# Ledger of designs, part 40: VHH binders against NH(3)-dependent NAD(+) synthetase (nadE)

Target 1, 296 residues: NH(3)-dependent NAD(+) synthetase (nadE), of Coprothermobacter proteolyticus (b5y8q4)
Amino acid sequence: MNTAMEETQRIEQFLRKALVSERKHGYLIGVSGGLDSAVVLKLLVQAVGKENVLGLILPDRDTEKKSTTLARSLLEQEKVPYKVISMTPLLRHLGVYKDMPLFLLPTRGLKESIVRRFYNDYTKKLNKPVFFAQWEEPPTQLPYFYEGIAYYRIKHRVRMATLYYYAEKNDYLLVGCTNLSERLIGFYVKYGDDVCDVAPIAHLYKTEVRQLSEYLSVPEDIRNRPPSPDLIPGITDEYSLGINYETLDQILAGLEEGKTAEDLKQLFPADIVELVINQVKFTQKLEGKPYMLKRA
Key: E = the ipSAE of ESMFold2; O = the ipSAE of OpenDDE; V2 = 0.75 times the mean of E and O plus 0.25 times the DockQ between their complexes.

## First folded at step 20 (VHH; framework vhh_sonelokimab_d1)

Design z6 (from v7 with F111M; at its last look DockQ between E and O 0.90; V2 from the best seeds 0.00; counts 0 for: pae E 2.4 > 2)
Fold by OpenDDE, look of step 20:
Structure z6 (fold): chain B 296 residues (1-296), chain A 124 residues (1-124)
Amino acid sequence: as target 1 above (296 residues)
Amino acid sequence: DVQLVESGGGLVQPGGSLRLSCAASGFNFDEYAVGWFRQAPGKEREFIGAISYSGGSTYYAVSEKGRFTISRDNSKNTLYLQMNSLRPEDTAVYYCAAQEGWYDLEDSSEMRYWGQGTLVTVSS
């Protein structure tokens, strides 16, 4: 990896060039209060100036208040204009919240606890983290399994739709915040948070993004938060994956370097290595969607 | 229930000063940008200025820059408008408004909450 300085310059130039090539005047960004969006926001502001950036905070019922607070604070610090648009009314209208009746629980803590309990139960029954099993039919009927999947996916897709609406309304490019780690293992929602015009950190592992965040002076409150999509209470990235990003990135980097599964199993737990490798392969297949016929 | 209540309006002589207040309730005031509009008889509502949720940023209409100062006290859920060097042309009903973000502040349609207004009359 380039130095943080060199990489920053490279990304900034990339962002400026994209605007010129597309004949656009600015960028729209969803700001979640997480590390990735913070890094991208900093890069955008440095690259094109705060006057050419518009931020959107898109919370819903399950969004942690702290996330919105951090997003707002960051946007204010950067002096970037922003809107806060709740997705709750639309999601409610779609009946999304009826499928997972978390509203019956009076506190966030309780919601988180219950969700984690379900997740742990699923993990035991599936003998793997839910994320790695989501494309497989569960061996047993799992309560709210499909509802849960639909639940978080729709939120990403609604966010995507909203982001593009405002991007187009302002004649801006939509920037994505997906990183390489997420892309390689498919830790994104297809036709959701993967959809953008420009992806400035898509080539960086999560650990590299963390390094970049330090260089860019991203607030510590953001940097120290566990990575989370903040769509389901209590579910962090690492919780979903069952491994931390440090381990994941090392495995992914090893694969990129040409290390074999056996090589990696000497360094990491065998079951984890297998899960990651299989997931990478699966993700590659997903890139072929939608399924289409070739011209006869 | 969300409520914005303006106060401090009244009759003032040209060249005088007036301080308006807007008391907010029923929502998280400290998460909203808040600002002032005014509407004179027979005229369209016009933007005066706004202050960010933290108070760290302010934005004023070009026409009002220098005479008017906006501030807020989040501990009191109150927005203020200090008006100096008042002119007869400043006669209007003054409204406080709130927006959860910081976007297109001059557009009244971007404001989510509104007060009932307070009348300011500048006359000799």
Scores: ipSAE 0.874, ipTM 0.946, lowest interface PAE 0.5, mean pLDDT 94
Fold by ESMFold2, look of step 20:
Structure z6 (fold): chain B 296 residues (1-296), chain A 124 residues (1-124)
Amino acid sequence: as target 1 above (296 residues)
Amino acid sequence: DVQLVESGGGLVQPGGSLRLSCAASGFNFDEYAVGWFRQAPGKEREFIGAISYSGGSTYYAVSEKGRFTISRDNSKNTLYLQMNSLRPEDTAVYYCAAQEGWYDLEDSSEMRYWGQGTLVTVSS
């Protein structure tokens, strides 16, 4: 990555050019109260002006109140117009909350504890962190395993549909907040948070996004939060991955530089290196479109 | 049991002042932007101004420049409208309203909750 100043200037120019090229007048952004959307919001305001940005806060029943509070505070600070639209009615109508009966637990702390116990049990029985295990057929029956996957993924897809509805209604481009670390290991939901018109930080590792956040004066209470999609109580990115972003990004950067698995195993635990390398290879083979027969 | 209840309306002389209050209950008042609208007899509802959830930002209709001041006290769940230099054309039913965001504040359809209104009559 260039210096924070140089990289910010590059991204701002990219954002301005995208509006001209697409003949649009503004950007629609989902603001989660997390680091990546905060950085992108700051970049948008600096690039195209606050009057050309519309924010959406899309909470559901399981969203931490702190996430909504931080998102609202940031949008007010940046003087960006915004709407708050609960996803809860749609998710309830679809039956999502019945598949994971967390509503039976009296406190969020208890919900978090129970969810983490399921994740720990899955990790033990699958011999790898849940994120990596979701692509395998489990060797035993795991309660709520597929329900949990569907529970998590549908929330991203409902968000995506809502974001595009408001982008189209306003004739705006949808900006995405996925970073390079997430892209390389597939830490996104197909037809969910991977879908956007413009992706201004898709070339930056998570740790580089953190560096930009300091330069852009993103509030400390956002910068210091553990990264999380905030869709399932108790589950952060690093809890799901079983790897912190510093380690992950060093392995990914090493691969970018041409280091071999053997080189990386001298610096990091061998099982972690193999897990990351295999995931990167798996993600590289994913098709972005349906399987189709060729016309005969 | 969401309620917005306006009070402080009444009869005032031209040139006088009134302070309206709007007491909120049944929802998290400090998460909502709140504002004032009015409706004179035979006219459409008209936006007066709004204040952000924290009280940090205010926005006023251009027509009300300098005569009206909006404030809020989140510890009391109350929105206020201070009206000075009142004129007969200020005669209307005054409504408070709330939205979760900070968007299209003059559009009454963006407001989620409404009060029942308080009548202000400005006449000699």
Scores: ipSAE 0.504, ipTM 0.827, lowest interface PAE 2.4, mean pLDDT 89
ESMFold2 (binder alone), look of step 20: mean pLDDT 83; pTM 0.842

Design z7 (from v7 with F27L; at its last look DockQ between E and O 0.91; V2 from the best seeds 0.00; counts 0 for: pae E 2.3 > 2)
Fold by OpenDDE, look of step 20:
Structure z7 (fold): chain B 296 residues (1-296), chain A 124 residues (1-124)
Amino acid sequence: as target 1 above (296 residues)
Amino acid sequence: DVQLVESGGGLVQPGGSLRLSCAASGLNFDEYAVGWFRQAPGKEREFIGAISYSGGSTYYAVSEKGRFTISRDNSKNTLYLQMNSLRPEDTAVYYCAAQEGWYDLEDSSEFRYWGQGTLVTVSS
């Protein structure tokens, strides 16, 4: 990896070039209060100036207040204009919240606890983290399994739609915040948070993004938060994955370097290595969607 | 229910000063940018200025820079407008408004909540 400075310069130039090539005047970014969006926001501001950036905060009922607070604070610090648009009304209209009646629980803490209990139960029954099993038919009927999947996916897709609306309304490019770690294992929602015009950190592992965040002086409050999509209470990235990003990135990097499964199993738990490898392979197949016929 | 209530309006002589207040309730005040608009009889509503949720940023209409100062006290859920060197042309109903972001502040449609307004009359 390049030094943080060199990489920053490279990304900034990339961002500027994209605007010129597309004949656009600015960038729209969804700001979640998480590390990835913070890094991208910093890069955008440095690359094209705060006057050419528009931020959107897109919370819903399940969004942690702290996330919105951090997003707002960051945007304020960067002096970037922003809108806050709640997705709750639209999601409610679609009936999304009826499928997972978390509203019956009076506190966020309780919601988080219950959700984690379900996840733990699923993990035991599936003999793997739920993330790795979501594309497979569960061996047993799991309560709210499909509802849960639909629940978080729709939120990403609604966010995507909203982001593009405002991007187009302002004649801006939409920037994505997906990193390489997420991309390689498919830890994104297809036709959701993967959809953008420009992906400035898509080539960086999560651990590299963390390094970059330090260099860019991303606020510590953001840097120290566990990574989370903040779509389901209590579910962090690492919780969903069952492994931390340090381990994941080392495995992924090893694969990139040509290490075999057996090589990696000498360094990491065998079950984890197998899960990651299988997931990477699966993700590669997913890139072929939508299924289409070739011309006869 | 969200409520914004303006106060402090009244009759003032040209060259005088007036301080308006807007008391907010029913919302997390410290999460909203808040601002002032005014509407004179027979005229369109016009933007005066706004202050960010934290108070760290302010934005004023070009025409109002220097005479008007906006501030807020989040502990009191209150927005203020200090008006100095008042002129007859400043006669209007003054409105408090709130938006959750910091976007296109001169566009009244970007503000979700509004007060009922307070009348300021500048006359000799």
Scores: ipSAE 0.884, ipTM 0.950, lowest interface PAE 0.4, mean pLDDT 94
Fold by ESMFold2, look of step 20:
Structure z7 (fold): chain B 296 residues (1-296), chain A 124 residues (1-124)
Amino acid sequence: as target 1 above (296 residues)
Amino acid sequence: DVQLVESGGGLVQPGGSLRLSCAASGLNFDEYAVGWFRQAPGKEREFIGAISYSGGSTYYAVSEKGRFTISRDNSKNTLYLQMNSLRPEDTAVYYCAAQEGWYDLEDSSEFRYWGQGTLVTVSS
């Protein structure tokens, strides 16, 4: 990555050029209260002006209240107009919340405890973190495994649909907030948070996004939050991955530099290196195109 | 469930001042932007101004610059409108309203919750 200043200027020019090329008036952004969307919001305001940005906060029943609070605070600080639209009624009507009967638990703390117990049991029985196992043949004796996968993935897809609706209403481009670390290991939901018109940080590792956040003066309380999709009580990115982003990004950067698995195993635990390398290879199969016959 | 209740309306002389209050209940007041509208007899409902959920931003209709001040006290769940230099043209029913975001503030359809109004009459 260039210096933070140079990279910011490069991204801002990219954002301005995309508006001109697509003949659009501005950008629509989902603001989660997390680091990546905060960085993208700052970049948008600097690139095209606050009057040409519309924020959406899209909580559901399981969204941590602090996420919504931080999102509101940032949008107010940046003087960007925004709407808050609860996804809960749609998800309830689809029956999503009945597949995961967390409503039977009286407190968020208890919901988090039970969810983490299931995740720990899954990790033990799968002999790998749940994130890496979710695309494998379902093992027996893992209750709620497929329900859990569907539970969090549908939330991203409902959010994506809502975001595009408001982008169309305003004749705006939808900006995405996925970073390179997430792209390389498939830490996104196909046809969900991976879908956008413009992806201004898709070339940056998570740790590089953190560097940018400091330069852009993203508030400390956002910068210090553990990364989380905030869709299932108690589950952060690093809890789901079983790897912190510092380690993950160093392995990914090593692969970009041409280091072999053996080179990386001298620096990091062998099982983690193999897990990451295999996941990167698998992720290459996650292209969004349907299988199609070639024209004869 | 959610209630917004305006108070402080009444008869004032031209050139006078009046302070309206809006008491909120049944919602997390500090999560809502709140604003004031008015409706004079035979006219459309008219936006006056709004204040963000934290009180950190205010936005006023162009026509009301300098005479009206909006404030809020989140510890009391109350929105205020201070009106100075009142004129007969300010005679209207005054409404408070709340929205969950900070968007298209002059469009009354963007406000989810409404009070029932308080009458302000400016007359000699």
Scores: ipSAE 0.506, ipTM 0.829, lowest interface PAE 2.3, mean pLDDT 89
ESMFold2 (binder alone), look of step 20: mean pLDDT 83; pTM 0.841

Design z8 (from v7 with T58I; at its last read DockQ between E and O 0.91; V2 from the best seeds 0.00; counts 0 for: pae E 2.2 > 2)
Fold by ESMFold2, fold request of step 21:
Structure z8 (fold): chain B 296 residues (1-296), chain A 124 residues (1-124)
Amino acid sequence: as target 1 above (296 residues)
Amino acid sequence: DVQLVESGGGLVQPGGSLRLSCAASGFNFDEYAVGWFRQAPGKEREFIGAISYSGGSIYYAVSEKGRFTISRDNSKNTLYLQMNSLRPEDTAVYYCAAQEGWYDLEDSSEFRYWGQGTLVTVSS
């Protein structure tokens, strides 16, 4: 990565060029209260001006209140217009909350504890973190496994649909906040948060996004939060992955530099290195397109 | 249940001052932008101004010429409108309204919660 200053300037020019190329006058961004969207928001304001950015905060029942509070505070600090649109009524109408009856638990702390116990049980029975196991057929005694997958993924898809609706209403481009670490291991939801018109940090590892956040003066309360999509109580990125981003990015960067699996196993636990390498290879095979017959 | 209740309306002579209050309950007032609209007899409802959830931003209608001041006190869940140099044409029902966001503030359809209004009559 260039210096933070040089990289910021490069991204800002990219954002300005995309507006001209696509004949649009602004950007729509989902602001989560997390690091990546905060960095992208700062870049947008610097690139095209606050009046040409519209923020959406899209909480649902399970969204931590702090996430929404931080998102509102950041948007006010940047003087960017924004709307808060609860996803809860739409998700309830679809029946999503009936499949995961967390509402029976009176506090968020209890919800988090129960969810984490299921994740720990899954990790033990599957012999790998839940993120990596989601493409395997589970033993018949893993309760809520498919319901949990559907619960998590539909929230991203409803969010994607809402984001594009508002982008199109305003004749704006939708900016995505996916980083390189997420892209390389497939840490996104197909037809969910992987869908956008412009992806200004998709070339940066998570740890590099952290470096930019300091240069861009992203509030410390946001910079110090554990990364999380904030869709299921208690589940952060690193909890789901079973790997912190520093370790993940060092492995990914090592692969980019040409290090072998054996080289990396001298530095990191062998099982973690194998999980990451296998996941990168699996993700490389994904096209994000339906399987199609060729025209005869 | 959500309520916005305006108060402080009444009769006032031209040139006078009046302070309206809007008491909020049933929702997290400190998470909403709030604003004032008015509707004179026989006229369309018009936007006066709005203040952001924290009080950090205030936006007044372009036609507003500095006679009105909007403020809020989140500890009391209350929005205020200070009106000075009142004129007979300020006679209207004054409404408070709330929006979760800070967007398209002059468009009344973007405000989710509304009060029932308080009548201000400016007459000699």
Scores: ipSAE 0.565, ipTM 0.851, lowest interface PAE 2.0, mean pLDDT 89
Fold by OpenDDE, last read:
Structure z8 (fold): chain B 296 residues (1-296), chain A 124 residues (1-124)
Amino acid sequence: as target 1 above (296 residues)
Amino acid sequence: DVQLVESGGGLVQPGGSLRLSCAASGFNFDEYAVGWFRQAPGKEREFIGAISYSGGSIYYAVSEKGRFTISRDNSKNTLYLQMNSLRPEDTAVYYCAAQEGWYDLEDSSEFRYWGQGTLVTVSS
């Protein structure tokens, strides 16, 4: 990675150029309270000015209060106009909450505990972290397995749809906050949070985004939070992945540098290396969707 | 139930001052931007000003020329409007409103919650 300063400048120029090219006047961004959206927001403001940015906070019933608080705080700090739109009514209407009846639990703590219990069970039975496990059919029937997957994916997708609605309504480009780490292993919801017009940090590993966040003076309370999609109570990125981003990024970077699996297994647990490599391959296939026939 | 209750309205002489209050209940007041609108008889509702959830940002309509001051006390779930140098043209029903975001503040439709209003009459 370039220096934080150089990379910032590069990204800003990229953002400005995209607007000119598309003949748009501004950007719409979903702000989650997480690091990635914070970094992107900072970059947008620097690139095009706060007056040309519109933020959306799209919480649902399962969203942590802290997330929305941090999002709001950040938007306030940056003096960016923003709207808060609850996704709960739509998700409720779709019956999403009934399919995974966490609402029957009276406290978030209990919800988190139960979810973690299920995840742990999945991990044991599938002998791999849940993120890596979700792509294959379980050897045994797992309660709420598919419901759980559908549960968190739909949240990203409805948010995506909402984001585009407001982007189009304002004649703005939608910016995405997916990073390279996520992109390479498919740690995003296809046709969800990956869908955007411009992805300014899609080329940066999570660890690089962290570095950039420091340079951009992203609030510490955002920087210090464990990465989380905040879609299912109790589930963090690293919990889902079974590894931290530092390890993941090192493996991914090693692969990028041409290191072999064997080389990487000298540095990292063999099972993790295999999981990551296989996932990268899988993700490459996934990016080929939708499947289509070629012309005869 | 969400409630916004305005108070402090009344009859005042030209040049006088009034302080309006808006007491909020039934929602997380400290997460909402709140603002003041007014509507005079036969006129459209007019934006006066708004204050962000934290109080860190305040936006006034250009027409107010500094006579009005908006503040809030989140510990009391209360919004205030200090009005000075009142004029007969300030006669209106004053409304408190709440918005969860900070967007297009001059558009009343962007505010979700509304009070019933308090009447301010400026007359000699």
Scores: ipSAE 0.894, ipTM 0.953, lowest interface PAE 0.4, mean pLDDT 95
ESMFold2, look of step 20: ipSAE 0.522; ipTM 0.836
ESMFold2 (binder alone), look of step 20: mean pLDDT 84; pTM 0.854
OpenDDE, look of step 20: ipSAE 0.887; ipTM 0.952
ESMFold2, fold request of step 21: ipSAE 0.482, 0.479; ipTM 0.817, 0.818
ESMFold2 (binder alone), fold request of step 21: mean pLDDT 84, 85, 84; pTM 0.857, 0.858, 0.858
OpenDDE, fold request of step 21: ipSAE 0.888, 0.888, 0.890; ipTM 0.951, 0.951, 0.952
ESMFold2, last read: ipSAE 0.533, 0.544, 0.516; ipTM 0.839, 0.841, 0.831
ESMFold2 (binder alone), last read: mean pLDDT 84, 84, 84; pTM 0.857, 0.856, 0.854
OpenDDE, last read: ipSAE 0.888, 0.887; ipTM 0.951, 0.951

